# Ledger of designs, part 187: VH-VL binders against o27280

Target 1, 266 residues: o27280
Amino acid sequence: MDSMNVPEVLEIKRIVEESESVKTFIFSWDFRREVRPGQFVMVWDFRDEKPMSVSLIDPVRSEIGISIRRVGEFTDRVHGLSEGDLLGIRGPYGRGFELMGRDILLVGGGIGMAPLAALADEATARGMRVDALVAARTADELLFLDRLEAAGVNISTCTDDGSCGFKGFAHERLLTLEENHDMAAVCGPEPMMFQVMRILDERDVPAQLSLERYMKCAVGICGQCCLDDTGFRVCAEGPVFWSQELSRVREFGRYRRDPAGRRVPW
Short names: E, the ipSAE of ESMFold2; O, the ipSAE of OpenDDE; V2, 0.75 times the mean of E and O plus 0.25 times the DockQ between their complexes.

## First folded at step 8 (VH-VL)

Design fa5 (framework fv_azirkitug; at its last look DockQ between E and O 0.37; V2 from the best seeds 0.00; counts 0 for: pae E 12.2 > 2)
Fold by OpenDDE, look of step 8:
Structure fa5 (fold): chain C 266 residues (1-266), chain A 121 residues (1-121), chain B 107 residues (1-107)
Amino acid sequence: as target 1 above (266 residues)
Amino acid sequence: EVQLVESGGGLVQPGGSLKLSCAASGFTFRTYAMYWVRQASGKGLEWVAYIRSKSNNYATYYADAVKGRFTISRDDSKNMVYLQMNSLKTEDTAVYYCVRPSYYEGYFDVWGQGTLVTVSS
Amino acid sequence: ETVVTQSPATLSLSPGERATLSCRASQSVGSYLAWFQQKPGQAPRLLIHDASNRATRVPARFSGSGSGTDFTLTISSLEPEDFATYFCQQWDSFPLTFGQGTKLEIK
């Protein structure tokens, strides 16, 4: 475990431009260190460190992929990197998704599809039927469609502007889908996840949801990612939570804490 | 539906030139590297050229047999990949396939129907 | 370059029989090995990737095994449509190379 907390300097093997704002960085990985879909790593560019979900787990090629959306100074620097450049990676951390049953529904929004793409690979490899509802603001922001299709995933898309698939939000599209699944995995904007969870609960579909919070230490010490009332640490008890767990979290779908610890509404 | 459609093949004399085209559809072309692979009649498959995606600076690679003679290029705005073949030799006679690798540049995933190039005097 | 050799060159079998095709690499390619099916006048079709993973829409009767230098494609029970030429391909190192093919013909 000691080695897990020390950043390993890794060379970027490949870079894939997933969209205008999202790139996947691929690294060699020693799979003696197990990594599960839904877990995250801390990415260090030798100036700053940010948590990022693992979007690719390839034990055959001994590689992992980290998909990063350009949203600020850190990610802007990272997006400026090239193959052969170095990044520090430590982890993995957190609780990943659990696969159960034969049929699984993935509901993802934007970059939230990153961990779900990894989960899709695992699920399909296990012979599970995987349906994915992929949501984005526009068609150009839909992620991993070709990858998911290649894996045998049944894809349904929705976009806010109707540029691809269903015009509307993920929960609205979900309401039009009548089929139930043995389990669901959800990741995306928290308002989306909140609505999706409600629908899944009404349908008695067990659901796991991956939360995003400001995270500093990743090891459950600093408390920056603590959820109100429960004391759940997103980095330790999460980021993947069961819907029953999140039902106890007052702030879920309502607000989050910013880097200063202030409550910020969604 | 994912499709690759080659065109531009034909009969050409030794020393001549020919430009092959491949039209891609049904997938996000810009994110993929593209390959040309050829197959002489009754023979095996041979990698010819390889061009990476924009995110990888459109880097190009060639088999030794075609280096200096062939040029691979792409136009992402048109979902096209090309193979300019100069100084053609009789041994270049083959069906040329446009090929898409897997999502992160792994195994050969999708093949076009191929276009026949015949180099003969 | 990594030389890939297939055996046998020709395999004659009847429908319903089990087919076993071999592919050997001159050096270890790990699991970076794919199998393709090609019918006359058609482009190759991906069957197996990463040595043992069936591509989408590939029947369960097709299976791949092996790692390193020795690989096997197995067709558990041959169907009439399975008689074709099969190629293996490594992408562990450049240049990418293919086997010379095994022709599976009807007995």
Scores: ipSAE 0.560, ipTM 0.845, lowest interface PAE 1.1, mean pLDDT 94
Fold by ESMFold2, look of step 8:
Structure fa5 (fold): chain C 266 residues (1-266), chain A 121 residues (1-121), chain B 107 residues (1-107)
Amino acid sequence: as target 1 above (266 residues)
Amino acid sequence: EVQLVESGGGLVQPGGSLKLSCAASGFTFRTYAMYWVRQASGKGLEWVAYIRSKSNNYATYYADAVKGRFTISRDDSKNMVYLQMNSLKTEDTAVYYCVRPSYYEGYFDVWGQGTLVTVSS
Amino acid sequence: ETVVTQSPATLSLSPGERATLSCRASQSVGSYLAWFQQKPGQAPRLLIHDASNRATRVPARFSGSGSGTDFTLTISSLEPEDFATYFCQQWDSFPLTFGQGTKLEIK
């Protein structure tokens, strides 16, 4: 079995509360290791290691931000840390988003907005017009609204329970938007991404979608992040894929695999 | 429109108490830490207290000059921040501002109009 | 604690002139410095954050520069409404500290 990269131990400079369940951890970063929106890092708490989205990329301040949702034991331990505490970081890994044209649509569900927030910053810095559809179950789970507004992003919201914005799913809101875009970037729950991808494909809008799969090595060796029927490794060939690449993937949007490789429904 | 509106200032004698209030509107109040900052007449600005969000257990922090005498609190259902000021001293005479920090950083983005507290016998 | 010192304490200039205000930190604060304007009887107003980024609706005649320990606020051509007191604030480390202010007054 091949050796894995050794994490660099970094000090937490600042912690930002994005919601009751999501925090962004900010670190100093040497940008000789370039980071692109849509790439991920492996976060090591000296006991366990998990892939996490990069949500803030700031070469001017030499800072990177990692957004983490509290969902289990690892993330509970990380959420209990303070500024000055240490974490191990490996990366970045994977293929990031590619920008094209002048008008971009972002569609994000829950924590999936994290890589899209980083992409929004890059797109607005390039002078692109950015529309974002931000989705969550409830109003208090909508992420990055103030940050996106400050960047000049045109925001639409939707919530499953109707507590903020459009009541319903992201793809339902997308059908009611009168917009023309050169490309789209999508990240969130895989069932949502599947429905959004179908609409964008019908409209002939090039779309890039970010997948989440179980990862162990993060460098493409162990095979734990592979997609059915293609052999694509999410950690190496993704996590960002074009919609045309995903159209030939039978499993996308219909089932997922657990850490043991077993097929389970969404 | 983002607004912060302070109230509750006034004239008190040394040893007295006051409770300041700050009403917030136009933003997602419950996810922000909130600050009180004061300014004595003709002097610079001084940080007084701040309170973190619910997800950080409403943790509170105080400047040394007010520790043990002042208590900051918040009510997320009403979008309110409070400053209970006990055992007031003449040195506490100042305009007290309610302040919202920037979302990711710590610079003071939004300020209220201030409320004057005068401690004099 | 990071001490922030402003100079000069008072600056007397005429409308149309260029103003240069200085702020010095006792240790490096990187780019984590903000500038505020305060008119008599009013709350401070954010002008510049992150050393050089102009806040929303701040006129282009205001600019900030510097990093580390030495920072400058420049007003390229003074307007009558610019005569006020200016503060800088570091937010690199707690406690958050302010300079004592520079009063910009009409000559």
Scores: ipSAE 0.006, ipTM 0.486, lowest interface PAE 12.2, mean pLDDT 84
ESMFold2 (binder alone), look of step 8: mean pLDDT 91; pTM 0.909

Design fa6 (framework fv_azirkitug; at its last look DockQ between E and O 0.85; V2 from the best seeds 0.00; counts 0 for: pae E 3.4 > 2)
Fold by OpenDDE, look of step 8:
Structure fa6 (fold): chain C 266 residues (1-266), chain A 121 residues (1-121), chain B 107 residues (1-107)
Amino acid sequence: as target 1 above (266 residues)
Amino acid sequence: EVQLVESGGGLVQPGGSLKLSCAASGFTFRTYDMYWVRQASGKGLEWVARIRSKSNNYATYYADAVKGRFTISRDDSKNMVYLQMNSLKTEDTAVYYCVRPSYYEGYFDVWGQGTLVTVSS
Amino acid sequence: ETVVTQSPATLSLSPGERATLSCRASQSVGSYLHWFQQKPGQAPRLLIHDASNRATRVPARFSGSGSGTDFTLTISSLEPEDFATYFCQQWESFPLTFGQGTKLEIK
């Protein structure tokens, strides 16, 4: 068994187009290496390496899926790959989501639905009631709807332009939803997560949120993903955080640091 | 509601041609591969053809029994999948089902009600 | 191709009884074996996928087990609506192949 820190070269078994900008790459996986929703892997295309959330965990088929949004040079190359091509995968890393209670609310925006889709599968398998608020800019960017529906998830959609579901932002839609969830999991644009967290806190709903930061090492050594004032490393202490933890993070919802370490406002 | 509705079945003579259609609704059709499966009366099920999604270049695959005679195609703009059947044989007589695989293509999860094709002189 | 064989061809039982259906593959298919239920005049319905996973809205009395080459569909207590033909199907390799079916009929 390979060390989790050594990239394993894996063949792409299948590629699924989730949207115009998002593809899911499916790999065989040895589940002696446990992976949890909310954890991420480092994807290596033999030129560069980027952290990606696991969006599919299927121990029955011994497969995992990694959903990747086309956003830059690295992802452009990856999106150019075909079934049968190779990628290096190392991990998983980070803290995943914890499930508690009987009813869970998932709030996702864009590619943020990737880890939540995996969590939805686990939750439904455990017999939990899962409600998912899926948000995107447009209808065409909504992810995993058919997948979630097939899993028995109750879906509510919202789009910025109103092309599908509620016209508006996720936090606005959330205000219109019932308040009977034991916990919530949130992942998406940080401004969205920030607003959603506030609402959930007001409702006394325990919430976990997955943060996105620039990661280099993925093992808590380089410090590139450190959060200001707390010293939290997103790759080690996260990427999933409890709302109480994030309340201590001054930069949350306000700014992030780019690869050069500069503050970039949201 | 997820639905597949086949049409185009009927009676045709050996050597004749027929084109089946399947209308899909209630799901994101473009992301799925689509299949045709047939069943002769009182017999088992037989995979006939597969067409992949756009992301996989609409690649097509056929059972040996129909290879060279049948052509599967799709129109994502209309949520349609087709089966052009040429040089029909009596053994092609069957109910033809349009079938959707699971989201990541592991199993058949949605079936149409089927359309009957009868090849007889 | 992978040949899938079901047994018995016909199974006659009464409501309330336990039904056990067998499916054997000519080579290992791992867990990529699925079960379908078909009633007369209807299309097949997915019952069990990946050897042991109940499809949506499938009653708990249905269960699947097995791996490799030998698989079993079990109905713990038959209901009147359960009398139908059951097919197994492998998705390990192409061409996809189905068993010849087991007809479950009322005794």
Scores: ipSAE 0.796, ipTM 0.902, lowest interface PAE 0.7, mean pLDDT 95
Fold by ESMFold2, look of step 11:
Structure fa6 (fold): chain C 266 residues (1-266), chain A 121 residues (1-121), chain B 107 residues (1-107)
Amino acid sequence: as target 1 above (266 residues)
Amino acid sequence: EVQLVESGGGLVQPGGSLKLSCAASGFTFRTYDMYWVRQASGKGLEWVARIRSKSNNYATYYADAVKGRFTISRDDSKNMVYLQMNSLKTEDTAVYYCVRPSYYEGYFDVWGQGTLVTVSS
Amino acid sequence: ETVVTQSPATLSLSPGERATLSCRASQSVGSYLHWFQQKPGQAPRLLIHDASNRATRVPARFSGSGSGTDFTLTISSLEPEDFATYFCQQWESFPLTFGQGTKLEIK
């Protein structure tokens, strides 16, 4: 009785405040509806509906978690909810990350660590060595450090203000890190992902990057999530793309589109 | 290093009071629910109390045997958990452990060393 | 309240032997059953969570199995440091409850 395109109303089982601005909401989930790291769900608060990355995938407990940054009216309302309150969830949607090899590098900026935390759990469960570069503006905004440490992930941090780890941008820190990875997974602000992608391409490291675009339908019909040069729909052909696919996209890293389709700078 | 350190145990007469403290370090204390578990000498383990994180309104839960007599509390600014124990009975004699669950809860992953409470005349 | 019962109460074995410890819940706990080791004078140590998942730095000789009401902890070849008391614990529902323990002692 699963339906990806109709919201299922689920009870919030647990809420964890990951940072001042980010909370994780945990739900019971029937894994006959499979969920992969890098996929997203549409969260409905009975007024509006927004795409959110899945950050926890736990088939053993039959649970998923979604991490939500407070950035506007919808997310403010959701952040005001308590355990036992209800949300509608439809999905999952999109193409997730594909794991390969034995050594993976994760590069996450801000809330972009959410899908990467789920991937880290899967990678460590497979016995892979996982290195994570976790980036934020400040130390207090570094996400999932306790969780990643408990999973056995090797963590490097960077902060814009230098309050924790390397002072500077993720791509600057990446230049000083070990280069022995079989693949990389990247998610965060698009300008950061562009710079990181360039470095990984020069090193011949296969990389998958997760993109966010405005979405209405989540099944590829409405066209709001298209990339200019390719016609790729982030909700259908992505949100995870290989770096080779993105290297040919003029739009990537340079501008985004508002809900009306107009280009705006990053 | 993740660490929990209990203190405040001791000898007390029946009907007396004690306050246990637990100092937490090495992790983001404010995001975790926190627990007290006790163990009488040569016996099994018994859950005593739970206090939820701020995002769950600091809700408190107690085992029936201590309800109304014990109060769990926390201070996120000091990374502390407390257990105020009133109207103590001889059956409350035990080693009391401060315990942290897994990050999203579901099992106990970090235990303190314990502090002994002895209730006897 | 879910009662958790362990058997046997005491198990006497020699190093190198296989140990099998049993835990039974009075009603289904799904996979929310955990195992702890406790040595005299020490706090419990997590071994297995969620029926079969080894905790970090727990040797591979420890394994857990089962679901629902019946669970087993197996130590494939006993080492001298494995002689201790073992507890199982359910997290399906409150109150959280522990088994009474199985003392694994050297023959």
Scores: ipSAE 0.422, ipTM 0.753, lowest interface PAE 3.4, mean pLDDT 88
ESMFold2, look of step 8: ipSAE 0.403; ipTM 0.747
ESMFold2 (binder alone), look of step 8: mean pLDDT 93; pTM 0.949
ESMFold2 (binder alone), look of step 11: mean pLDDT 94; pTM 0.950
OpenDDE, look of step 11: ipSAE 0.748; ipTM 0.888

Design ga1 (framework fv_bamlanivimab; at its last look DockQ between E and O 0.81; V2 from the best seeds 0.00; counts 0 for: pae E 2.8 > 2)
Fold by OpenDDE, look of step 11:
Structure ga1 (fold): chain C 266 residues (1-266), chain A 119 residues (1-119), chain B 107 residues (1-107)
Amino acid sequence: as target 1 above (266 residues)
Amino acid sequence: QVQLVQSGAEVKKPGSSVKVSCKASGGTFRSYAISWVRQAPGQGLEWMGRIIPRFGKANYAQKFQGRVTITADKSTSTAYMELSSLRSEDTAVYYCARDDQYEGYFDPWGQGTAVTVSS
Amino acid sequence: DIQMTQSPSSLSASVGDRVTITCRASQSISSYLSWYQQKPGKAPKLLIYAASSLQSGVPSRFSGSGSGTDFTLTITSLQPEDFATYYCQQSYDTPRTFGQGTKVEIK
């Protein structure tokens, strides 16, 4: 096996409390192994392994951050860890975001903001103008606002309950925003992404969207993350896809497959 | 931009407690932390502890452990620092400051609250 | 705890002078070092973070350098409004700790 496929045992250097349910774990990283926003790593707690997006890329400090939302047994265990504890990390894997143009729009929902936060840092460092639409169910679930603001990102917020910013969904808020972006990057709940993609297509804004599927091997072998009809493997051809690619994916916005291969509706 | 406004000066007797407030403008707390730093007359800066108002999670410097309590009220966007068993050496200006969780710098700062402990 | 030592404790300078203040950490803090300016009766003001990043709104005559244990704050051309006390602060570990301060006085 390629050395990149062997988990490297890394010490948690720092933990950032992003929200009640989301923590960012910071690790030392050898940047001879390049990592890009939108790529993911496999996190191993020596019992189970899960794919996680990279939310921080800092070549100056030789650090990366992985944001993890508490959603199950694995993430419960990880959230119980402290600075100095160990995790196994292998990767990065998958296709990340590509930056182009001068003006970029980021649309993120919940933990979907994780890869977009990293993308925002890269974009702003390149001198791009970045607008970000940050969506969540409630104000307390909005992520990375301070990071984005510090990076010079223009932020618009959207919450389902109206506790912060626009009351409603991301695609509804998007309809009220300017249409002068050269590119968009989208990540969040698939129903959200589906609606956002439609709007961006109507506006002729090139869009990249990051999909979430059950991934086991991360190397395109097991097929667990294979998308119906197209045969796209989210771990290999994705997780970042262009809108025109996703237009060929029938299941997009409609259903996903669980670990048993069963169709689960969104 | 968030601004921090602190409560007014306090004069306390030894053995008593003081509670200083720090109100953040902008409507609501975000994911940032609020740190408390004090400065005795003619002395340097000393970190006391911090809270993440969003979660109510507080951490304290060992020196003040058991004597300081940092709390926050999200509904009023106000953080509080209570110091008990006051001593003369607790005479200082107490500052609240926004604490960036990634970089760990303090910005902005409150205007400071003078606390004088005297018999 | 990480100890932060500034040098010098005080210095006298004239308008237009180049001023250099150093800060040493008792252990490596990577680049998790910030610099503050404080004037009498006022709260500290952030100047530099991440050892070398200039805070928004801070004049370009201020700069920071260093990594690991040794850091430097430089004022290329001292202005009248720059007479103040300067502090370094490490954010590598808890508790957060400050240098003892450097008072820049008018010559």
Scores: ipSAE 0.601, ipTM 0.853, lowest interface PAE 1.2, mean pLDDT 94
Fold by ESMFold2, look of step 8:
Structure ga1 (fold): chain C 266 residues (1-266), chain A 119 residues (1-119), chain B 107 residues (1-107)
Amino acid sequence: as target 1 above (266 residues)
Amino acid sequence: QVQLVQSGAEVKKPGSSVKVSCKASGGTFRSYAISWVRQAPGQGLEWMGRIIPRFGKANYAQKFQGRVTITADKSTSTAYMELSSLRSEDTAVYYCARDDQYEGYFDPWGQGTAVTVSS
Amino acid sequence: DIQMTQSPSSLSASVGDRVTITCRASQSISSYLSWYQQKPGKAPKLLIYAASSLQSGVPSRFSGSGSGTDFTLTITSLQPEDFATYYCQQSYDTPRTFGQGTKVEIK
């Protein structure tokens, strides 16, 4: 890793079709660069680059997986690639999740399940009991269910339209689940994470939440990923924060910032 | 758990075609791949191709390219394998199997469909 | 195409014996290897995936090892129900390929 953190060009080894809109791209990875669940990489398609969460960490095979949802021009181009094609990867960056205790709850919305899938693999490998609440708008967008089941994770689902599992939002389903967890890890749409955090705080469950903000440099130089009241940089001090850290941030759950730094409602 | 149930045995004439179905019960295909594997009498296992039913993407072994068509119907959770221009050496048991996209193992397997090609 | 070669092609063993079957790939396949058991008239059954991971419901007397090009399936304390043909299969690349099989017969 150079002082400027330039992308390494890597061959796409395997592509897994996770849903109509989500693919996981698997690369060979030299684990002298340690990767932790919750960290992210910058993916470069030789025109633009975007932050993406690591969803698979396999040191035994020397492989890493990155899950990408089609949401615009960049991700459309990446989804058009095939095995054998090249992408630039720089990283990993950021603070990952910390595991504690014996029983963990994962709460993921949409693509937010990607870093949680990596965490589930680590937690189960440590012998922890893992419960996952997997949320999406529809059944077709519930991610990683087969992989989580194969890992021994206990899955609850919710969908906005009721097509699979509980009909409703993740925080509503959470109210009906057992309160027997030593910690929780949460990732998904920020409004969902805010509601889930409030419930977990009331239950005195230590929670870590993974935030997304606009990123440019990924190494803490440009300031584009800063949180209002703290000056925290999501790429350096996060993207994973403890709920106590986020309780000091008024913007969390209320608004986001565009690339020009202007406040924009969620 | 999820099971794969295949259509029944077929007896066919040389030069004709056969279409074998493979239905998931106890669940849907969703993002799984389905592979087709055949086994001639007294012989080993031979991979023919696969499909990811939700996305309709199929790949074929070169030996069968041009004679095999693998399709899927998402609404009925059913995959199909059609083999045309049948020859006597196509007499075999044809299996479908769920193909794990991450690891690439086959589990579960369908019960198999015997296809006999004879005059 | 990746060629998978099993050894031996057949063997005879007694109940209680330790049985070893090897599988060699024509190139490195990392740990993308699975083992199957097939009894006459039945579909194959997954025993081992990822070279060494035991499938749920498979007795612990079955184990797998190896990486790269050389892989081994081991059955400790062979049982009467273990008479079958065993296949290895690589999933590193397409087309997926199988070994030619190893028939295990009880003496």
Scores: ipSAE 0.556, ipTM 0.805, lowest interface PAE 2.4, mean pLDDT 88
ESMFold2 (binder alone), look of step 8: mean pLDDT 92; pTM 0.948
OpenDDE, look of step 8: ipSAE 0.526; ipTM 0.828
ESMFold2, look of step 11: ipSAE 0.522; ipTM 0.795
ESMFold2 (binder alone), look of step 11: mean pLDDT 92; pTM 0.948

